# Designs tried in a protein design chat: VHH binders against a5wdp0. Part 24

Target 1, 213 residues: a5wdp0
Amino acid sequence: MNKHNKSADALSLYLVTDSALCADKGLIETVLAAIDGGVTLVQLRDKHASDEALYTTACELKEAIAGRVPLVINDKVQIAHKAKLDGAHIGQGDLSVKQARNILGHDAWLGLSINTLAQLQQTHHHHLDLLDYVGLGPVFATATKQDHAEPIGLEGLSTLSKASVLPTVAIGGINHANARQVYQTGCHGIAVVSAICAADDPKQAAELLIAQR
Below, E stands for the ipSAE of ESMFold2; O stands for the ipSAE of OpenDDE; V2 stands for 0.75 times the mean of E and O plus 0.25 times the DockQ between their complexes.

## First folded at step 27 (VHH; framework vhh_7sr4_2)

Design aa1 (at its last look DockQ between E and O 0.56; V2 from the best seeds 0.59)
Fold by OpenDDE, look of step 27:
Structure aa1 (fold): chain B 213 residues (1-213), chain A 122 residues (1-122)
Amino acid sequence: as target 1 above (213 residues)
Amino acid sequence: EVKLVESGGGLVQPGGSLRLSCAASGFTFRDYKMAWYRQTPGKQRDLVADIWKGGYTKYGDSVKGRFTISRDNTKNTVYLQMNSLKPEDTAVYYCTAIDWDEWEGKTYGDYWGQGTQVTVSS
């Protein structure tokens, strides 16, 4: 059941969870505090959890959020369906957009990570009616010779945001130091992880981020 | 202990084919981006191909249409099928595993093999 408005504003402050970073305060507690601070969408992500553990967490988190904001899951579309989450976010090379949509149903949120203009164009051509938003990035990335994905930077983000006919959320290395600049590109929202999950005060952290919009 | 072991390199004539394999151990293979790089003496390491955990692939411009990267998560192995080889493809080929987080824009770890020599010569 998706009672949430799928407007671009729902992407304003997009929280991606990290169980390890949230371990001290608790995942649920952190998320709720962040929502109180202005988070508008939550993505459950846990790289280390089993599917079973992830499902359990998903159910608990869903209950705790109590419909205040959409709850989506990273990649695990089947878990989203089983746990009746609001949707899922998938990356390039994950389950196809069509398959994901078929699993989730018509009303669920479905987001796709976009890294290049070509990918965006392809998405527009093939999947425009199947997606609710796109994640654009990584905007910022640690400069290493081993990284394959060159960050798109603010200029790239601006280009992609302007080119997108879907609501956009910026992805990759976004925090309190760069959030304002990211918002200024025209993207509709920012996705953050450690900026909130690792904060001593997740509520305040969220407040400070959304204030930069 | 993390280990990446490349194999399949060797000497081949122009127009020939080779298939490289990289056997991985010591980490959760399925969660990593895998890639092949190549390097010639005195030159920078260049990306040949990468494959994301979900199977998405990217290729260097010089190898597009000739090389194919694939992975078998059940075997913890990444492959590089090299067709229509050219002398310019001569290099040491390295396998790498990358723990990439797109949301943080960070690599939390990268592992490298010792490399395997590929020589294309008539």
Scores: ipSAE 0.633, ipTM 0.933, lowest interface PAE 0.5, mean pLDDT 93
Fold by ESMFold2, look of step 27:
Structure aa1 (fold): chain B 213 residues (1-213), chain A 122 residues (1-122)
Amino acid sequence: as target 1 above (213 residues)
Amino acid sequence: EVKLVESGGGLVQPGGSLRLSCAASGFTFRDYKMAWYRQTPGKQRDLVADIWKGGYTKYGDSVKGRFTISRDNTKNTVYLQMNSLKPEDTAVYYCTAIDWDEWEGKTYGDYWGQGTQVTVSS
């Protein structure tokens, strides 16, 4: 919602961008329509962009969103700092939580991906005061993957959600067909990519997803 | 240009050890899931081991406890330490970089090296 209010409600419908999936409608148009439809937080992610291109996009998206919802960036904590975004989300193998918080400052959002109970417990013991939320997943993976992804499933998600002291957002393979089941595990929100970014009508896609909460 | 270059293969006696390396260039190494596959003539490629960005690993049943996958993101290199080698480990070993997207729960594509031969015989 705003930079100083880090309520768990901001995790309710968490949009992760994908510039390629948004190409037919445009990234900014997709994000603004999705916010109109009920997206509560936006994460800028572009797997293939250079840092300079990503910075430019971050600035443009920040201006377009105009503070309606928090805007965070995937992995690129220095870009979040430089562009004065609302925060960042990082994975286990990137910057340490302490390093990321030092760069971002006290007020920014900082989230961390969690795949296992051991990681969650380590996070609680070492980083609890440094994080605003955890992302739990991947909940689902495609059935066609030859090299099996390590999905935690709904049971794994429920276990981690109940154990977490921090607000939780579910990550991985979430779409209209499974969103209700995901919310029913007790997580605070769901993260989606193609369910909104590839939709013909991003506003309606967001409305249909948040209605499942 | 994306390149994966395997090294460290060779001939070894049963019970011996080899360490495979795979040097990567042309993509953001730390963002990729890395894997080793192996193939014997006339058979499908089998997963030997994989390693996620965050260090999570998975092993094929036949190599658990004997092989260890690791990565060094500062050197853009993935390794396979192969101990207690058996004749059935004889194969061409391929390094793979997998564009795994945990936010979508999908694989969008992969890159493969040319392979390195490992031969275990007496």
Scores: ipSAE 0.560, ipTM 0.846, lowest interface PAE 1.4, mean pLDDT 89
ESMFold2 (binder alone), look of step 27: mean pLDDT 82; pTM 0.809

Design aa2 (at its last look DockQ between E and O 0.67; V2 from the best seeds 0.62)
Fold by OpenDDE, look of step 27:
Structure aa2 (fold): chain B 213 residues (1-213), chain A 122 residues (1-122)
Amino acid sequence: as target 1 above (213 residues)
Amino acid sequence: EVKLVESGGGLVQPGGSLRLSCAASGFTFREYKMAWYRQTPGKQRDLVADIWKGGYTKYGDSVKGRFTISRDNTKNTVYLQMNSLKPEDTAVYYCTAIDWDEWEGTTYGDYWGQGTQVTVSS
């Protein structure tokens, strides 16, 4: 029962939650403010929460959002299904795209993180009919170690965005300082975490980001 | 306290096999990217293999097709199956846990084991 249009525009400003960053203002309050500011899709993410806690939060958040924008969950496809969320986002090596789709059903949002052109090509070959969008990144990353995941950069993002037949959202280190450049690559949207979650005014933060599109 | 304890190293002949294990504790294992690195005296540490929390794997060029990294989240353990070992595989092998956030493009931290010696010699 997904009433949302699965258009590329729905990815324009993609908010990924962080419970720790949102703790002071409140997760729900932050998300709602951000939606008021122009967030077009919300992904619930909490690395520290139990599945039970995450489910509870998911239900509360869903109720609060009240269908204004799609609500997806990071990785926890079963919770998405149980809580009747709009969908889920999965990473490479997580639950297979097929399995995720089977759990979520035909109408749910399903996103996949893409890190390389090879992954994108594989996705095109095997999963085009099963995915609604791809996250491309990380665009920006702090290299702390040798041989760590190398960011794709703006050039890489441009390449992947142009190559993608699915709607694209840029992932990784995106904020007010670089959002404009990211949008200019042709990527349909940007995913942000701290840029909104850690902002004193999440609404304004969202407004400033979407204005760069 | 975070702990990574490597085991399974030793002396093997060329063409032999070893299986390294790294037992982790003190952090939420399933949320971390795990990796094996190796280092020889006087040389730079090199990535052998890594495995993301979801199971995606990456290998160094020199070990592709010979080594396999895997993880068991129920046991908080990461493994490195090393087949067709060569003398050039001789090194201290280190297990590391990486707190990688793909959405922020940031590593919040990494932890290292003490390493285990692997020696391949006839």
Scores: ipSAE 0.667, ipTM 0.941, lowest interface PAE 0.5, mean pLDDT 93
Fold by ESMFold2, look of step 27:
Structure aa2 (fold): chain B 213 residues (1-213), chain A 122 residues (1-122)
Amino acid sequence: as target 1 above (213 residues)
Amino acid sequence: EVKLVESGGGLVQPGGSLRLSCAASGFTFREYKMAWYRQTPGKQRDLVADIWKGGYTKYGDSVKGRFTISRDNTKNTVYLQMNSLKPEDTAVYYCTAIDWDEWEGTTYGDYWGQGTQVTVSS
């Protein structure tokens, strides 16, 4: 795939991996089946793996994908650089956007998580030329009595999507039951984890999700 | 073995300040959402403040503007700066580590400290 063509269409169906959820079928098999089903971008994510294990997995996954879709990594910008991945996605408390761009180079994908309008406004003011997209969320969340979470909801997502000058991908709690409504807010794409990673048939799961667009 | 050890509690007069600390070990601290909860005898635990992996913070209504949560990922420590303390802030304060997954919008589990007593009295 052409690394210089960073179209918002690449965000249409954004797979985020979870190695534990993929363990039964295998990570690579799951990702390749999902791409066959319509996934347009893959993020390698395994928050409990060592850097050594992540690097090995990144190299194997990059080779298996063979450029069919962009492959980015969550948080570990140095690994993206060393493994020559297509880019990275970072959060608000990680490396600064400028540091991440300096490591990745001009052509790589770089995305940033946005949870509030204030963060979006600061991003537009300080980082607009350094980012390719923003992740907006969490749209939905499951709370327990021992935990208190505040999802932005469909209204919050719609507000942020319309305010963003960067391409948007919706994140957090997205599955077959709500994907259509998420797309209808005007975001450019949706990010999913278990909707594909835990599916018995990842190809079919991806097909059903992208058909919601 | 996961451990969360709170410190910094004590007796303080109304209008005073305290800084709570929670030292964490046995898990990848940077990857967890951290929070402070408090419990008054006979009541359920209430969220005081949380701080997400990405640095986003939320506060309970009764402490907003008076308390500040922060974290230091190099020291595996979360803090609660408590200013303008009131008698109703008297409670046991618990540090929690929550396996929060923003991409799934789900909590997979949590760990709790033993708590530290904060008493605000004349």
Scores: ipSAE 0.547, ipTM 0.841, lowest interface PAE 1.5, mean pLDDT 89
ESMFold2 (binder alone), look of step 27: mean pLDDT 80; pTM 0.811

Design ctl (at its last look DockQ between E and O 0.29; V2 from the best seeds 0.00; counts 0 for: pae E 16.1 > 2)
Fold by OpenDDE, look of step 27:
Structure ctl (fold): chain B 213 residues (1-213), chain A 122 residues (1-122)
Amino acid sequence: as target 1 above (213 residues)
Amino acid sequence: EVKLVESGGGLVQPGGSLRLSCAASGFTFREYKMAWYRQTPGKQRDLVADIWKGGYTKYGDSVKGRFTISRDNTKNTVYLQMNSLKPEDTAVYYCTAIDWDESSGKTYGDYWGQGTQVTVSS
């Protein structure tokens, strides 16, 4: 059984790790500091690591977190299962929701990235009983609109958040300058990367973000 | 530390050529989409060219046929060959590395250089 409550509040401050940004301070050190600051869920993401390296990191991070907050992994559902993580987060083009759920089991966290209302509606129709939450975004563009999926903006986020029957976490370009507005849309939580990973003080960074809720 | 350092900018006459370079460090270069953008004071940043990790390229309409973007993963460097330069090409040119998940369509972030000035003037 999953020891964590799968409530919407668990999504309040969602940290997605970036190994490059965390390199100087250390990934584990950054994550622990962020948890001390109020991070409520951690997603391990390292697209540059081999699966073996990622597994090792996952195990070390799990041990370090020591059950304080849920630990999920991006995309690598098999690693989540092998390392006995709390769950995984997948995208539209990743492993199917059904397959992911079968691998993870009934109690594990499973999140899905949503970019459009159509995707959300499809998710409600086909996978509602298999998912624990959805990531909505990108909310803000990090580069130009031409290179990325069309940002949904605050209005789009509000629409999707209100339409969702699953707990929601906003993602994409969220930082200390816009976190309050994101929370005000009705989204249950915010997922951040650089705002914490690149901060000189990850704990303080997390504190400042969660305070905007 | 993630770092992008642009070079190769400068003053050139109309019709001339420049080659910009962007040296990257602190991340796995080959896994990122790379791009050049340019910006003039008071205007929006515009895409000049991008190159995906698989080598696919895209160009802004105003530079098609004149500019060529390329990358060397062994050197962690992206290049912009600019030919037939026009005064309208005058801008600060920025290099960026985009953390794009192609399979899911997710964008997690990007890194930017400080920019290099390109001035085209007679």
Scores: ipSAE 0.030, ipTM 0.322, lowest interface PAE 5.1, mean pLDDT 91
Fold by ESMFold2, look of step 27:
Structure ctl (fold): chain B 213 residues (1-213), chain A 122 residues (1-122)
Amino acid sequence: as target 1 above (213 residues)
Amino acid sequence: EVKLVESGGGLVQPGGSLRLSCAASGFTFREYKMAWYRQTPGKQRDLVADIWKGGYTKYGDSVKGRFTISRDNTKNTVYLQMNSLKPEDTAVYYCTAIDWDESSGKTYGDYWGQGTQVTVSS
């Protein structure tokens, strides 16, 4: 049973994990410190882990978080179901939104990555009742149209955020130097990886980020 | 504990060349897209070049044909060879490692170095 109500406030400071970045302090220790500092939602991500290892980590992380904030998993919807996580986040090339919702059930968090206005419009028309939030990005970072999604920039983020009828979390290249500008676009929250996972003090890093809201 | 250290910047005449290096540690270098950005004070950062884990490269329009990005996965180092330098290339150059998933197009985050100054002046 999910322990959290699904509120846009849970998107305020959204941590995406990276086990390699957390190796010095440990994944669990980093996540707990970040929650103490103001992280409001955690996404477990480890693109190199086997499904078996990822499931084990998901169970351990769920136990350690102990319901303090929602815990979702990147892409691996069946692991979220099996480990009874709070939900999942998927991309355009992953399971369809309908398939993911069928696996997760009605109460779980489900988020979808959105790169373009066309994708947002399709989401509104076909999937609005199936999703809890959208991830808008990549906001920054190196990208070209040829091989990956182009960065949408602050202007693109503002346009998508204002157009969305679902809660929004900004994703991609967000750190202490740009977080305030990102919040000012009107998105409901920001997602970060290295800004917290690689920080010497994850609690303080989270405190400094959420203070920019 | 992730670290990106740029080097090789300096003062050079127009038409000259420089080679920038970025030494990386604390992550699996060969799995990351690497990039160089540059910035003049008061301006937004501008993409110079990137190189994907499979060796595919992209260049900004203003540097195409003059700059070459490369990487050495055995030394965890990315390079930027800058030829035919112009005064407009004057900037702080930043090395970046990007956690980008090619299959989904989803970006999770990035790492930035502290930057190295390149000044092209006569």
Scores: ipSAE 0.000, ipTM 0.151, lowest interface PAE 16.1, mean pLDDT 84
ESMFold2 (binder alone), look of step 27: mean pLDDT 83; pTM 0.822

## First folded at step 28 (VHH; framework vhh_7sr4_2)

Design bb1 (at its last look DockQ between E and O 0.74; V2 from the best seeds 0.00; counts 0 for: unsure alone 60.6 < 65)
Fold by OpenDDE, look of step 28:
Structure bb1 (fold): chain B 213 residues (1-213), chain A 122 residues (1-122)
Amino acid sequence: as target 1 above (213 residues)
Amino acid sequence: EVKLVESGGGLVQPGGSLRLSCAASGFTFREYYMAWYRQTPGKQRDLVADIWKGGYTKYGDSVKGRFTISRDNTKNTVYLQMNSLKPEDTAVYYCTAIDWDEWEGKTYGDSWGQGTQVTVSS
C-alpha cells in the first residue's frame, strides 16, 4: 500500500465522483482516466446508493486506483474503515470530528467542510490536530430564492483560505470556467464533480483543470 | 410526490411556548436541508431556522436563544420549538425542504408546506 504524503499538493485537483454522471463511461474508468489527467485525490460520493452498494464500489475503486492517489469517502466513515480506504470527508453536523478520527485511526485522511469564518475558528480551536484539510464553500451556487443560503464567492474563499492553518480545498460549483480564479485565491486545491464526471474525455478535462493552477 | 404538512400553530400569550411540526413525505428526508420560514402579510418570507442533513443548525438573529430547530429522520419530521414568544413572532410559519449539493453548488429543488399561523397576543 502506497503511503501518501498528507501535503497541500494532494488537494490540487480533488475529484468527487457521481455515479449517475459516470454511468455511460463507467465510474472506475472515469476515475482512472481523470487520475491519468492529473487528479490528485478522489472522493467516493453517492447520495443515492445503499451502504452495501457503496462498500462494494469502494472496494472496487480502491483496487482499481491501486494506491496512485488517496481515496476517501464522503460522510460514511464506517465504510471507510471497513473498506480500508485512505480516509473520509465529513460535513458540519455529521459525525463529530473526534468520533470520525477515532473510527479512522491516526493515519487516515480526515477532511471537514467549512462554510463560515466562525466554523473555521471553532475548528482551529477544537479540532486542529484531528483534521488533515478543510473544504471551503460553496464558492459558487445556483441562484436560490430569497433568504436561502448564499455562496461565499471568490472573496469569501480568499478570506477563509488565508485564515486557515490547515490545507484548503475549494468546494462548490467549480469548473473549467472558474478554476483559474479559484486557484488564484490561494486555496491549495479545487474539488470538482461534473466538470470531470460529465466530460466526454475525463482525462482531458482533468488536464485542462490542473493546467489552470 | 413531495409533500410537507405543518402543524402546531395557534394563539399564545407573550412569554408562552409552541412547538411546530413539519411532516415530510415523497423524498429521501435524511438527505435534505430543512428550514422554517415565517411571513407576515405584505412582507417577504424570512428565515427562522434551518437544519442540514447532518444536524447543523442556523437561526435568525431575532429568534436565537428562544427557538430550537430539530429533526427526526426516523419520522421524516422537522420541529421548531418556540419559547419566550413575542408579539413580533406573529406570522405564518412555513416548512421547506431543499435538495442541496454542496459539491456541485446546486439546488435541485425546493418544496414548501401550506404554512401554519402563529399568533402571539395578550
Scores: ipSAE 0.625, ipTM 0.920, lowest interface PAE 0.6, mean pLDDT 93
Fold by ESMFold2, look of step 28:
Structure bb1 (fold): chain B 213 residues (1-213), chain A 122 residues (1-122)
Amino acid sequence: as target 1 above (213 residues)
Amino acid sequence: EVKLVESGGGLVQPGGSLRLSCAASGFTFREYYMAWYRQTPGKQRDLVADIWKGGYTKYGDSVKGRFTISRDNTKNTVYLQMNSLKPEDTAVYYCTAIDWDEWEGKTYGDSWGQGTQVTVSS
């Protein structure tokens, strides 16, 4: 997974961490069990951690994973560089794709969140050679009457997946009840948080999810 | 505890300008989606402008081209610059902070300010 050749297969089961959901069992224990169960890539995310705490966690998690799967970080590209993580995932925000790639180098994973066809088209025209994959979503959402939360649904996911020339990972509200339908749209993988992080048995949760592929 | 304090409202002539500010505290401001809504008496609150944690913006059709939302993550403040004001813009304007998790597809909550009155005469 840390090989020079980046493969879309690494997106198959994409774990995004949530330190609060892992608190009882422990973040590292949860991640390692999930990898044993079939997780193919881990994204470190903690919305509440200071940069210093997040850097420490990144180093500890990198050491624990020991190269078994790629480890990327959410948003904090400088931390990925400093901790020598395998890459980063960024959203629609201040740090440009070009700036993120310059910080990370040409070998690191870099992904970008895409919510609309217009964003995908802009990515193809301006950033195609700088990215390794796109995250498509949110596929499902539970927010009430908020424009930012409008889900793209399975139809939207299928449309974006077919239009994308980059590998795709589906994002947003994915769990055991819907994972098979999500894979059937033709995306290369699914991203999950609570489906694994909040599970009583993260290894088994990962096994059940990847079996739906 | 999330706290949002709007300011900058008032009485303005048609064609005039106002700048609303919303000072935020009690949360990690840069991680939140922020928005302005407005409400006229007896009606539902309508989205005016939305700014995502990364700076991406969206506007209601009736204000597009006239209003600009922005945020300053160093001051924990969101702004609404309102130009070319019309009598139809008269409303109470509310600042909102939304704890949105795109990876889970879930809103963990929203917080509202007390509102600031904007009145555009005739």
Scores: ipSAE 0.645, ipTM 0.882, lowest interface PAE 0.9, mean pLDDT 89
ESMFold2 (binder alone), look of step 28: mean pLDDT 76; pTM 0.764

Design bb2 (at its last look DockQ between E and O 0.54; V2 from the best seeds 0.60)
Fold by ESMFold2, look of step 28:
Structure bb2 (fold): chain B 213 residues (1-213), chain A 122 residues (1-122)
Amino acid sequence: as target 1 above (213 residues)
Amino acid sequence: EVKLVESGGGLVQPGGSLRLSCAASGFTFREYHMAWYRQTPGKQRDLVADIWKGGYTKYGDSVKGRFTISRDNTKNTVYLQMNSLKPEDTAVYYCTAIDWDEWEGKTYGDYWGQGTQVTVSS
C-alpha cells in the first residue's frame, strides 16, 4: 500500500550537491561516501547545468543511491517527475506549490524555502497539506560590497522553527563550525553543500556533522 | 554569455515618470538577485534599488517612496518604476545581476548592463 512515511528524521543531515566541488572525487563517489557517513537526504543541484545534463545526472544518481535515502532535485520539478526521483525542493517565486505537487504526485517529497514569518504563515494557510517540509534561511550569509543579504540568524531560525507546523531544515552557510548551534535551535535538520562536497573525506565530513546533532 | 540590456530611459520633466526595463539572458534568472544602480558624472555608482530572489526589496534613501523595483521571472526582466522625478535623479542607470547561492549563503559575483540614460530637466 502507499503508506509512505515521510519522516522528519530524513532531514537530519541534508546534502545539497555541487558538481564542480565534487569534480576531483566524482559526484557519485562523494554522495555515496556521504550517505555512508550519515547523510539522510540528497538534493541534486547544479543551477548552471543544462536540463539535459541534469536529467542524465539525476538518473545516474538515483540508480547509485538505490533507495538508501530520498533523492530530490532543486527547482526542476519536471526532471524529478521524468527521472522518477523521490521529490523536489522549490523556492519563493519558482513553480507554485500547487503546480509542483500536481506534477510530482501525492507520494513525492516537496519542500519550500521560507525566509520570513509572513511566508511561513502564508504557507500554513494555503499549502500546508501539499508540503512535506520547509527550508528556513539563510541562517548565515557572507556580506559583500553593495549586495545586501539579511540572514535570519540563529534567533530567527529558532523563531521560525518553533512557529512551523511542518518539519524544518536549516539552510544557508552551515558548516562544521556552526552546525551544533544550528541543531540547538530545534530545527529537524541542517542542509550543507561545501562542508561535504569540498571535503577531502566526504564520509568523515558527514560523520562529524551528524555527531553535532 | 550573460546579457543585461536596459531600456526605457529618456528625457523627462521634473515630477514626471519613467519605467526602466532590464532584459536578462544567459543565466537562470530566478536564481539571481537583481538591482539598479545609477551614476552621475564625476561620482561613484550608487545603489538605487535591490530585489532579491524571494521578493525582498531595498531602496536608496533618496528614492524611497518614489521608485518601485519589480521582477517578472517568466519574462527574465527586472523593472524600475520611477515616479516624481527630480533633476538630481539624472544619471546613467545600470541593471545588475548578483550570483546568489541560498544553500551556501554567499554571493559569488555580479554582472552589469551597459546602462540607460535618464535626464530630468526643466
Scores: ipSAE 0.585, ipTM 0.871, lowest interface PAE 1.1, mean pLDDT 89
Fold by OpenDDE, look of step 28:
Structure bb2 (fold): chain B 213 residues (1-213), chain A 122 residues (1-122)
Amino acid sequence: as target 1 above (213 residues)
Amino acid sequence: EVKLVESGGGLVQPGGSLRLSCAASGFTFREYHMAWYRQTPGKQRDLVADIWKGGYTKYGDSVKGRFTISRDNTKNTVYLQMNSLKPEDTAVYYCTAIDWDEWEGKTYGDYWGQGTQVTVSS
């Protein structure tokens, strides 16, 4: 497996998969087209799949990608290890960063979602040497009538990006309409889901996104 | 059928404690953020505590240090331990399950219980 350099550039266009959205064209086909379009990192995510199904998909996707870009999995660190993926991305309160690193080993990609400056500071203090990047967000979110957590917005993203000593990828509600503004905050990359997975032409969709950088 | 059933409410004196429970069914509990809200007549529903699917917790400013939210995924239950209760904590407490996607920045849905009355009075 080609060792990818863990650089901020690898986060430039971060694709998070959605099997349901990719159903018409196929998950693997969509991902490959997106990579052709400029995707620089792929995260396998499926909230509805069993671990067994995810493992199978992970193996197939890894083979199809053939080392062109890093492949990580959302939350399922054990599957990443078993399928020999390039790494994993975990959220706050999930498996601890230390535990995740122990499972993945020292060479694997490990990303962590960050929602607040306090979380970022805590991460810097305790886990700086264990992480390869942080996801910052959600940047955008649909307003709910209930007092749910507010998105960090572009200003919040700018603040967190500048404060981060780790490479940063913006997450949450990012698409063709707002990608340019997100890139302008200083964040190293953007993570997208439906903007590519639901596109009629995933390659073109990816091209249009990365062109906004 | 999705169900959220709150329990544990009641009348308590100031300084007392209560533990609320919310039993969930009809959906994949472990994939949802859970939260407690409270509402008094004529006022908006306010967040009391939030616990994400991974266990991260957030509290309203007025309850920090006094309330603790927790979840047991094996029992599909979320809890709210309420200590040092005050008269201003009197409200109907609601349990909610939130289908949140951090990558899309979208809530695909939420479910609510019927609520349980908490009254703090001398």
Scores: ipSAE 0.660, ipTM 0.935, lowest interface PAE 0.5, mean pLDDT 93
ESMFold2 (binder alone), look of step 28: mean pLDDT 80; pTM 0.809

